# VH-VL binders against q9vpl3: the designs that were tried, part 314

Target 1, 224 residues: q9vpl3
Amino acid sequence: RGKINIQRPKAPHYERARVVAVTQPKYPELPKAKSCFKTRAERTQQQQENPYNEIIAREVRNWLDHSRLVAFFHLSSITADDIFRVRVQLHKQNLHLKSYGSKIIEQAVKNTRYEAIVPLFHSNHCIVFSPDPEKTAALLRIVRRVPQMVLLGGIVEETMLSRNQLVAYAQMPGLHAVQAQLVQTLSQAPGHLIQQLQAHQNSFVQVLDVHAKNQMNEETPKST

## First folded at step 11 (VH-VL)

Design bb48 (framework fv_cemiplimab)
Fold by ESMFold2-Fast, scan of step 11:
Structure bb48 (fold): chain C 224 residues (1-224), chain A 122 residues (1-122), chain B 107 residues (1-107)
Amino acid sequence: as target 1 above (224 residues)
Amino acid sequence: EVQLLESGGVLVQPGGSLRLSCAASGFTFSNYAMTWVRQAPGKGLEWVSGISWSGSSTYFADSVKGRFTISRDNSKNTLYLQMNSLKGEDTAVYYCARDRFDSDYGIYMDVWGQGTLVTVSS
Amino acid sequence: DIQMTQSPSSLSASVGDSITITCRASQSISSYLNWYQQKPGKAPNLLIYGASSLQSGVPSRFSGSGSGTDFTLTIRTLQPEDFATYYCQQGYEYPRTFGPGTVVDFR
């Protein structure tokens, strides 16, 4: 076999676009909504039977099985490039930044002690997982420089912590006995903790509203 | 440096019970999920059981479900496998291993003990 | 349960040879496949995780590839210490399952 010359088979951008346009089938008819004929039960069952959601829910359960530190954040508008840089910085500290839909989170924590966190994820959010709770201080130091990420709370040693408790935990990284005591104390009032986590998210929504109004004042677009 | 040491493997009669231990050293035991894998003489590897870092979630192979229980004591850096209603088919070298997880790679076992032999025979 | 198969079940090779072992899963497991090496009388050790990621301390002559259901382990320029049994294992679902193993013997 005489000639072993290797060629890059990638077509130029303009040529590829033209080939794709010519070979693509005509826009198909999409039944976008049937409205009156589809019941809520049918929609719910279709969603729950989605194999993709089951797979991702399994991934979330795996994170929970392998992480002593779980921190959840509200995520405001951020560029893909900026969030990628944050992911890289976190990954160097064995901190894994992930985003999952609220339905997937609900499915993953269904029938577990963590079902109460689901309402926190109705807005844009992200979660940071780590097997090492000593990394809480590093996490907060990194996120302090990312204003688009607002700490809502977390789970440390299987105990749900509010924003303030998680910050306190981070400030005492070398005092494991003190950290364990803080965790024990918080486990005595889970209802109060959920209320605090909801309040923190509501406070952030208020902050976003103020920010949006300030942006409108500077950019002249009016929402009302 | 990082080390896992299994113990407890002995000769047991069918229908008997046995508890295996795995002592961890050289790393923060409570940061990791753990697993048990066995290997019958001259046969391949068979996954037996897994446990989350806290011990709150446990998983079992169908062949041992209902007979074996897995547990851990993070204060003692020790993993346990309680084996009940032992059968001849349970004769194997039992390894403990340290699990790691990343959504890009899945679950994998990066550190293994030397194994402890369990013989089930009359 | 996800069933794992390996081929060949055994192979004979000489030092300096390049060999390939194949692993197949009964359903898609993404890239969640690991390769382990076991020498006679010893515990297994991790070679490759996530289909293609080389474990620290493992020689670069080992490489893995594949995704979905079909995976391969390649050992280039086989060394005397490479004569062992190799197992693939899916890290995708519980229960986790291993392949039956491939024995690499001296020729």
Scores: ipSAE 0.642, ipTM 0.868, lowest interface PAE 1.7, mean pLDDT 82

Design bb49 (framework fv_cemiplimab)
Fold by ESMFold2-Fast, scan of step 11:
Structure bb49 (fold): chain C 224 residues (1-224), chain A 122 residues (1-122), chain B 107 residues (1-107)
Amino acid sequence: as target 1 above (224 residues)
Amino acid sequence: EVQLLESGGVLVQPGGSLRLSCAASGFTFSNYAMTWVRQAPGKGLEWVSGISWSGSSTYFADSVKGRFTISRDNSKNTLYLQMNSLKGEDTAVYYCARDRFDSDYGVYMDVWGQGTLVTVSS
Amino acid sequence: DIQMTQSPSSLSASVGDSITITCRASQSISSYLNWYQQKPGKAPNLLIYGASSLQSGVPSRFSGSGSGTDFTLTIRTLQPEDFATYYCQQGYEYPRTFGPGTVVDFR
């Protein structure tokens, strides 16, 4: 009885010992750094993680990897039918209108040169993506007929542009060399551009506040 | 019409280096992200590396990370793959491919080159 | 990394047959699954993108379906030109990954 087939052992206790050894849980090796307690900041960030937001942030990252034109808009109240018509018209020009929450945009642009744009998205907004920067003129032509969409600025060939700079860029869509020169000539430091775009947004809010005051006839224009 | 042509594949010694090139024609190269895919003799396809339209974002398979670098020159319509510390396992036909993206479909490769053979052997 | 598996690894068929190839992802990839055809000595060709969208110029006998983790490629009324190797590929996450391939040979 000393013959045991090494390929097919029949002894139950040997088989059981092997199964127990194989099925014993193996935990990932703990890095020595994990011996320390996690900070409250790390805990808070983990609690704020949302799998759905990560999926959508991945989508935004893909758009940035595949788009030479990105335009930012403030979006006022608009019917589903009206926005659908706009999306259809834009899609015919290879322009893709998307809406994402500000937290998702922040996640997608974190640790990129575009992180500075996050403050622009604190209210209702939408973004148009396109691989083709020559479509900027078509974009502006279409959006001129949509008063609910207000151009805030954009990114063209990785350069952040204000509303006026983007309009100027659009005037030369068929001349790639000239467009590249124009982008270089009009480009601003990211900090300066963000400040300029925020100032524009603030001026709109201020104008709307004054207009609302005047519409309500609460006081004379002279007394403000 | 729309075409991708790889070049640079040769016999190289283990531990050596090699740079592959992919020349694009018939489309606006700078509008597209690009990919390198390889296939060892008699084996399946393996994704190697990807690069955004501008070259600012690059991605690598674990098997080549730290040894290969991907780059592009949009003014020359050319994609590059710099391969360092080559191993026998890197022997393969290397294809360059053009990426398309749409949020409804994800990323897919619609145009492929003919491939260039890299042999890593003593 | 997302692991891709295909079944069967090989399949023998005759002209006029209908065949199905399955592809499974180790985690959900939505509908971001592509199918490629490769003939011996040639580069791969895109057949289907986004699980079910037929690439321009690809015959209507090819169809794809599925979402999440399970996907299927169907070829109806197999033609002589369809004897090739077929690969699925996820376009969802980096690194992109291919299935091991399915060889369709003449019976």
Scores: ipSAE 0.480, ipTM 0.799, lowest interface PAE 2.6, mean pLDDT 81

Design bb5 (framework fv_cemiplimab)
Fold by ESMFold2-Fast, scan of step 11:
Structure bb5 (fold): chain C 224 residues (1-224), chain A 122 residues (1-122), chain B 107 residues (1-107)
Amino acid sequence: as target 1 above (224 residues)
Amino acid sequence: EVQLLESGGVLVQPGGSLRLSCAASGFTFSNFAMTWVRQAPGKGLEWVSGISWSGSSTYFADSVKGRFTISRDNSKNTLYLQMNSLKGEDTAVYYCARDRFDSDYGLYMDVWGQGTLVTVSS
Amino acid sequence: DIQMTQSPSSLSASVGDSITITCRASQSISSYLNWYQQKPGKAPNLLIYGASSLQSGVPSRFSGSGSGTDFTLTIRTLQPEDFATYYCQQGYEYPRTFGPGTVVDFR
């Protein structure tokens, strides 16, 4: 066997190109990519045109398919340790804190009723997903202690809610029907909201009063 | 006490139609995406269809696309599979399953019904 | 569609044995692979989700590993109730697809 000199200088360059092509993942590593804290370089990479964008947009659609509560936050500078602490606390309440690039969000919500949320994601942001809309109150209690997370709004029961509307939803009684009624009411034009909520409160009081009077009438044959 | 109960499986002639139902109990049905999986006699599992929690997004296997529709009634805690233009190849036990999603784990089915048999033959 | 294959199609084992079942995807699916067990005449049940996460109530003798295209299910110290058919399933994209199944029989 003699020495082979001609192939040796070229083989390393060819091997590197081949290894890069074969080894290049179709998706980035999820544990690192799902963190709410992202560097500028990581966010830029997520916004680039590539197969990764379609894969992650699919994940966002899956979250929407499995979540009745979606809350949007602006995220100010926060340490990895602090955001990890918040993520753990949220997870105990079945609240899932995720971060996705704005281009991916746009791709996921394109041709849906939620296209209006895209401008919310042009700066540092994160999203909290949950299958349980009753966890909205727990979410707001946890986030109240995290000044770096600023609520922008959300989606509850497929209805877009502003920050103030989401806060109002969180304060409603734990009856699903009442909460659904509030969501419908909060989607109406300003100026009508107060009257609708007041009408609801008056109706509830009326029902209780009528019920009490009916019970008294059953026990005593008088009074109207 | 988390339960899924399928019903509606019967003998149907080729070209016929049938609607399967899946009654959910013991959990908040409206919080979960749902799916149908079938198994032909002596064969393996085949995913058929899936539906989001609200019913706004639906998905189908190529073998049933255009013939089957999936729907749900969250007020009745019931999932449906409408099967049209049935073929002999659709003969199978149809299972209803509850779907989960997590970005770390992907899509998975954690609760399954006992199945309902659909036979398509002359 | 993502094609799933399993190896072996069947295997014979005795109580106390350790067995390994392999699942391969036609393209990378990250860690989005699930394992289901089905006993004769019964509905399937979830054993492992996300390649390696054990479902609550499932004995610790079951374990899963792998990522990308190659995955394994290991059952150590096989028990009588473990003689069943095992299916892998990708949870990465629609349509979702199952492997053909591996039958674990008593020897």
Scores: ipSAE 0.656, ipTM 0.863, lowest interface PAE 1.6, mean pLDDT 81

Design bb50 (framework fv_cemiplimab)
Fold by ESMFold2-Fast, scan of step 11:
Structure bb50 (fold): chain C 224 residues (1-224), chain A 122 residues (1-122), chain B 107 residues (1-107)
Amino acid sequence: as target 1 above (224 residues)
Amino acid sequence: EVQLLESGGVLVQPGGSLRLSCAASGFTFSNYAMTWVRQAPGKGLEWVSGISWSGSSTYFADSVKGRFTISRDNSKNTLYLQMNSLKGEDTAVYYCARDRFDSDYGLFMDVWGQGTLVTVSS
Amino acid sequence: DIQMTQSPSSLSASVGDSITITCRASQSISSYLNWYQQKPGKAPNLLIYGASSLQSGVPSRFSGSGSGTDFTLTIRTLQPEDFATYYCQQGYEYPRTFGPGTVVDFR
């Protein structure tokens, strides 16, 4: 701090300055400079708000602990009344429409199998949670009538599914066993099975190699 | 119709091990997280452990952490509690309960079993 | 850990009375508070979840209220089957914690 060391104009023309101020359009986002240059007070406020983010991240983790179906959507502009109507329709089917900030989602899925979903949430988004994967067909039926919600993909039975795979899952008969088989079929590729077999083979070969090398390095009787 | 039935409670010596089972019927077991709650004779309820629907996340009370393990077999509709290094203070009726979550209500237990008595004494 | 306390620890009441039980959390738990009823020799039964939501099948004489740290369970026009022990439980974070219980005895 100290007195300002910037020389001000010795004699500014007040009338011209006032005319310029009056003619300039005023915008709701008038303090645009603050968006580019955060003040120390604003940074302090963000740090103080971190505990709230952890509380909401806990909520997301609780949803994951209690949901066999998780569907991810891009969300375009929609009125409060329209989204409320959709939320009510989904709730009747035990489907829970939620929206969380991308940093909160990142914090919730950090150190879990689902870290790969974070890039999906860089734009406007929402998530639907349900304990019942048989409700996937009901979810897609409801959302098909809501053009502002675009399906990106989901997680079913802890398996990441693309949009098309999730649609295929929804078309199965409403039996858990049959749907679980479909998820296994859709997520499993010949390459994946080959990779698992190769990993086991490589581990076995490494064990044999280590055993052989240890046997070769065994101390022989010394003649001295 | 919706039922939980615990089994495995017996008399065990201090330092011993015991596995409790909870058989679920009348609902889709794999759709729910599950929990264990115990109650010492004449005392109040104490939460012991919880497990997510898939078994990927587990939670424990400080009093049992490192000694107890919770697991589930969704193909058999069964919840387990493996108890190791048992102490006298572990003597209690052990209940299994079905756990639910909603962001409007938090975590709550809506269906409870009848309980199984574990006695730790020499 | 969040500590839960209940008041009173015990109370005596007559059929037809209206009673209130108080539960207090050591820190704010929003509305994530549940009430359970336990009759002697039986398993607990869920009465109220999320501070004020009545569980299906539970009589309307039971009601709950509160938010943050202070919560109440009210039983209007007490019936003979209501003589039991009542427990509050926070559903806010792990580890989950219960109150010590309130015994409702016949006077």
Scores: ipSAE 0.726, ipTM 0.907, lowest interface PAE 1.2, mean pLDDT 81

Design bb51 (framework fv_cemiplimab)
Fold by ESMFold2-Fast, scan of step 11:
Structure bb51 (fold): chain C 224 residues (1-224), chain A 122 residues (1-122), chain B 107 residues (1-107)
Amino acid sequence: as target 1 above (224 residues)
Amino acid sequence: EVQLLESGGVLVQPGGSLRLSCAASGFTFSNYAMTWVRQAPGKGLEWVSGISWSGSSTYFADSVKGRFTISRDNSKNTLYLQMNSLKGEDTAVYYCARDRFDSDYGLHMDVWGQGTLVTVSS
Amino acid sequence: DIQMTQSPSSLSASVGDSITITCRASQSISSYLNWYQQKPGKAPNLLIYGASSLQSGVPSRFSGSGSGTDFTLTIRTLQPEDFATYYCQQGYEYPRTFGPGTVVDFR
């Protein structure tokens, strides 16, 4: 309101009123009214593009930027109280239990080497993040008491691991650097985690079972 | 004792290049994302750059984008800032800081180094 | 970029006073705001993260509140070591941005 200095607006002169009437924009005709409606429909469709998906995807990328351990779980029916207790117990070990929609995860990992994880989240799921990969054993110990959480696999030191490989990693003794090097050396081909879950049959892959195989050879020597 | 020690700050000519280092001790360096923050003499703090724990993701302020590069060597517990095409406005004390993230709290810097002074002038 | 502003720019106070510093973000940042303290010639120190969570080792006389765009740092019963410059910083998105700072000096 720019009329702060005006005592009262003067009425238009007769000739000016005529000019205003002639130059006044006309209301849209039925076809133009329909065009206006189309603009509203377009605006409404734009409102369906939720920018908060991008914000939450950013949150997922922040977790990935700060986590050397990421574990993926299928989540069966569980009460809010029960999952809260699990979340608290994990948090004491610097393990952060989160749930994100599959579209959010897809946006977060799009055009990255982790794009292959998206199919893991087609149904109820949750993810555990931690900056400390030494907490993998603690994670599995805690989750063992939660049958509603089923381990699908994970990412350790930027290497995608199947369920069996992650379990084997947690059981490996020795220096952390040695464990990480072994994981990288025996790591799966790109996309193997998804392939393993979608595989119709056993993959014959014993990436982290080389240690177990060597141990079995020590216990049960083979002779020809 | 958790500690960050910056080094490399010197007087450099406009248009020149300089690499800063930040040595970390007392914690597992590879478990944390890291950041650089600068402060011009008598002025406020300005965030410069950030890097993920692995070095795979990097972020820059618009004022330094295309001129600065952030990197890290986790085997040496060291963070780097490569500064190219330096301008007078880049004169500042450069701090390295340890970065944290939690979706309940957002991004925050809990440990800071002592800073290293970079002066860009003729 | 998210712009951060602080008020006042400077504040004079006496030991034992309670002071309040405000910080405003140009857009909503949820509760993702941090407060840092910087003494002359020293590096900044984290006081509060996530708008209201006190950093370990920081005295309980420091408290933070707020969400969205408006945030407050309160120092109850000001001590001699509290005379410093205080900065707010958003931890919501990149690039991360700091407020211009508030200088708390002795009256």
Scores: ipSAE 0.761, ipTM 0.913, lowest interface PAE 0.9, mean pLDDT 81

Design bb52 (framework fv_cemiplimab)
Fold by ESMFold2-Fast, scan of step 11:
Structure bb52 (fold): chain C 224 residues (1-224), chain A 122 residues (1-122), chain B 107 residues (1-107)
Amino acid sequence: as target 1 above (224 residues)
Amino acid sequence: EVQLLESGGVLVQPGGSLRLSCAASGFTFSNYAMTWVRQAPGKGLEWVSGISWSGSSTYFADSVKGRFTISRDNSKNTLYLQMNSLKGEDTAVYYCARDRFDSDYGLYFDYWGQGTLVTVSS
Amino acid sequence: DIQMTQSPSSLSASVGDSITITCRASQSISSYLNWYQQKPGKAPNLLIYGASSLQSGVPSRFSGSGSGTDFTLTIRTLQPEDFATYYCQQGYEYPRTFGPGTVVDFR
């Protein structure tokens, strides 16, 4: 009768629904059996089948093919509400928080330059992917407020970085951001940077002049 | 404005070689994987090749595997397709496209170039 | 390789009509199905990705649905600019494969 709204009454607000849809993992369809008759153990065993693991490993490889920033975290016990809020904040910055089993990660990275990351995932973990490495600062700012997530390291532009190196990288914006900041500095106070450089040069010249005069006076003493 | 501009399409003899280029502008090229898709005159679309954002992973359709090579130069915002041992069946308009991935949506091509025509004929 | 089929191969329609195009995959591809529009002499344009997500700038009269093996593209109030060829494409695995296309012609 009436127009059907795709957002049903009491459905999550648009932003929440969007984030939930984006952050929820998409699992491959397994052959449909009588699902109501399957035990938990049978379902778990089906999920551990080699074909299933390979399909999810492809998803991890796709993330690596499309992400210049990959950050690895140890994940302590966290409530569904808390992790959802973190995912919302990260998603607004084009940062994608994912969790994968260690066997799946091993399959995804074997015979690649990233095989060294496998030991990081033998404990509770999560990974953040982003195509934009300039989002590293935003990532660290967000997760700094989440004590359950502890940064282990990451991969930026195919280079494996330790925790400290990744933190240092976060303080170094990309070339575009650096250029924008320099332009802003120059336009904010025309001549300010030039004035500071000139002041330093004049101070240096004054010091040299005083030292030169003192040395000349020392070497060629004159009567007062 | 996202723009992709293909070039290099010409008439070439069977068995010949040709390199296509795709110049990207209006976005950070190195943040995206890229692909080549071709279309023979009056026929449908056929995916040819794909390359990761860094160039470390490459993928090919069986029809071109061993003959074509995909590469990119992120400092020049340019994608390449090196085509060797060309056959009459390779005659097509070749499009470059920007390749996207999200685990909620899968792989998809969000922006396409205008295409460049490659004709393989004697 | 995943084979894609489309139905119908062609259809004739008038402005204001509602049309439906079907795409089938030879195996389950989850919701990883994309729809592209190609006008004569032009490059393809992305309409829908992930089975049902509308690309920015695409009119709301376009909608997609489906999962697994069966997918549908619907154009509700057909406009003159909608006469084109429509392709589905699986984004599930390599090699990436397209459907053979559906030609929407003016009646």
Scores: ipSAE 0.740, ipTM 0.904, lowest interface PAE 1.0, mean pLDDT 81

Design bb53 (framework fv_cemiplimab)
Fold by ESMFold2-Fast, scan of step 11:
Structure bb53 (fold): chain C 224 residues (1-224), chain A 122 residues (1-122), chain B 107 residues (1-107)
Amino acid sequence: as target 1 above (224 residues)
Amino acid sequence: EVQLLESGGVLVQPGGSLRLSCAASGFTFSNYAMTWVRQAPGKGLEWVSGISWSGSSTYFADSVKGRFTISRDNSKNTLYLQMNSLKGEDTAVYYCARDRFDSDYGLYFDIWGQGTLVTVSS
Amino acid sequence: DIQMTQSPSSLSASVGDSITITCRASQSISSYLNWYQQKPGKAPNLLIYGASSLQSGVPSRFSGSGSGTDFTLTIRTLQPEDFATYYCQQGYEYPRTFGPGTVVDFR
């Protein structure tokens, strides 16, 4: 492991394990004994006994304990080489690009003040963590050049911010920005905050739907 | 430049209370989680307690759980350890340290204070 | 709780020697192991984090290796200032636990 870290930044544990599983060579199939379906109780028991999910959920909780800035992105198809370059550029600014499954994120934030973010992660996503909230402007400048990463929102100073609020925060200097965002967040009703987070996800879905429809419409009439 | 300075260590009797302070300078204190580690005279290091950057999450060793409280004041760049129901076994030099995390490296303590001696009479 | 053990508990060596200290965890901790150096009357200093990553400012003669449960700290070409106690520490889960330490004395 240290050897990989010395050579180059390694992929997140979750992404690495997933890639290794997908690229494994096919082994001789074992005879099927019974139905492929399991009872809900059996499935629940197996999930509860899965130590890997708890290890990765712990990693997410550690990031939250050590990060004043957390930004959420939708991630479109991107080459390994391109994402590596983005990760290196972000790392120079103390920004840590990570990807975790939605189930792991749900497990990590369950029973915390951040449980409302779970719906944002039911599609392809990635997260950027940083201990330094002043790096928000640097983050947005870097990702502006990466069209495959679409900002959904974030958490700054333990306050959940929409995309537009996070962009506004990046443009404000120092302590005044933190105070303004805290006042804005504190003025919101709990139901309104959840609606706001879901609305951002819905707005993103609408953007994707428009893009998909435009692509289909442009392909239908083949006017060379 | 970057510095942590503990204070508050004194002689106290068993059952007493004491509050330790750790003053941080030379870095943005509120960007980091913090920890307390102690060392009894002539013995090894023992982790005592940890706190997230915001103070919302706290962690304790079983030996001190229920008796010690960790807190921080980010506006004053200060970490605190409130020690109640002190026992002879709590006699130690108490160090504060800056707690770091990276998924490639795990949790680690990169800067340490000088330590402050707490003696619980027996 | 994860228990940490170190071997040897103490060792004597001469300037210019190379030494190794081992650390074992009671369960797998991935590569989440740190090494600290403590000189008499002083606070500990971080030497290595994440099993093999050298802390800034630490001489290159220090190196770490290992994963899972077995870890090693190596000091190549010992210098007089390397007289100290060395501790390993798991950074995997709470509660955080340290090894009992290894005392290095120059002969």
Scores: ipSAE 0.735, ipTM 0.908, lowest interface PAE 1.1, mean pLDDT 81

Design bb54 (framework fv_cemiplimab)
Fold by ESMFold2-Fast, scan of step 11:
Structure bb54 (fold): chain C 224 residues (1-224), chain A 122 residues (1-122), chain B 107 residues (1-107)
Amino acid sequence: as target 1 above (224 residues)
Amino acid sequence: EVQLLESGGVLVQPGGSLRLSCAASGFTFSNYAMTWVRQAPGKGLEWVSGISWSGSSTYFADSVKGRFTISRDNSKNTLYLQMNSLKGEDTAVYYCARDRFDSDYGLYMDVWGQGTLVTVSS
Amino acid sequence: DIQMTQSPSSLSASVGDSITITCRASQGISSYLNWYQQKPGKAPNLLIYGASSLQSGVPSRFSGSGSGTDFTLTIRTLQPEDFATYYCQQGYEYPRTFGPGTVVDFR
């Protein structure tokens, strides 16, 4: 019980720190394999000093050359063991979970139609690549059980899709049906323009067809 | 089951043009990047050209750059190689191959066609 | 361009022998090295990809090793059907390049 006046700010700070120290959980100490720490630190320093950005950007471009499905995720804190289990599960479905720095992604997609994705990688992220777009359903089924991974969007058939469009794509049945449904699900802006152009052309053709048929039904009309 | 079949190889005169085709069956063609590899009579393998699954990215060996173009029609499961300004050194069996990539393994070719012979001579 | 060399250019061996073929890259290619087998008059077929991964359907007597610039293909207990030319190929960068080949003839 205090021999210090209530207006002395030192006492509250010291007592608070002491209580917090006693009640705080203790986190594990550094791993016992100290030689691994030195090796790890030396490896990290070597990687930072030696430029690998272009080599890794090439790897990203190779993934894009070989993947009809690319899905982007925000990645929250997750243990190495948990992410490894997710990688193994995805790999069984020909889905390849990768993480690349934002600078490397920027270099890989610079001057391409996908440059707009760069802002998605300013936070913690990961990407899933697959040659098979039919694996989108399997991907979302697996990731549904991983709350640390939040779907941001993706690229399917070289078309950028929002989260909702990619979820809708995953729910479509069969390859042929999926392609037909994708046209209905995607934004109407590009398709609407094409439909408008075709409608104008079809309307003109139909007017000509009706006129021609009407003239054919007249045996005595003068064509002047 | 999985098959690649090349066609179009014939005798052409120097300076001529020729289009080769590669028909794919037994797998989803549009899921894979594709490549052309050639082999001159009695010689080794030479990589010629590669194309991404969509056709948006193409790659060429220096010996054919500017003369050859690679393209694909995913709706017809067919790969093409358009060869222009043909030279005697272009005489070879041309193979179509299915391309694979994984960051653990790099680029590799797992399925090959039987080849089609192109002879450039008078 | 990455230059690939193979040694030996040819070799003669008896059935039951163990043979080793080497492949060298002019610069580091990580583990991105593939081995192909080609029999006379036939198309090549993939034996090993990524330096050491055995392609499905390929007999276990075939094995690959190496990284960086130096790679080896080993065939244990050579069989008559192993008479062929063997090529290495780098899958590291474009343009992709093949070694000149190693011809394996039976004595």
Scores: ipSAE 0.776, ipTM 0.924, lowest interface PAE 0.8, mean pLDDT 81

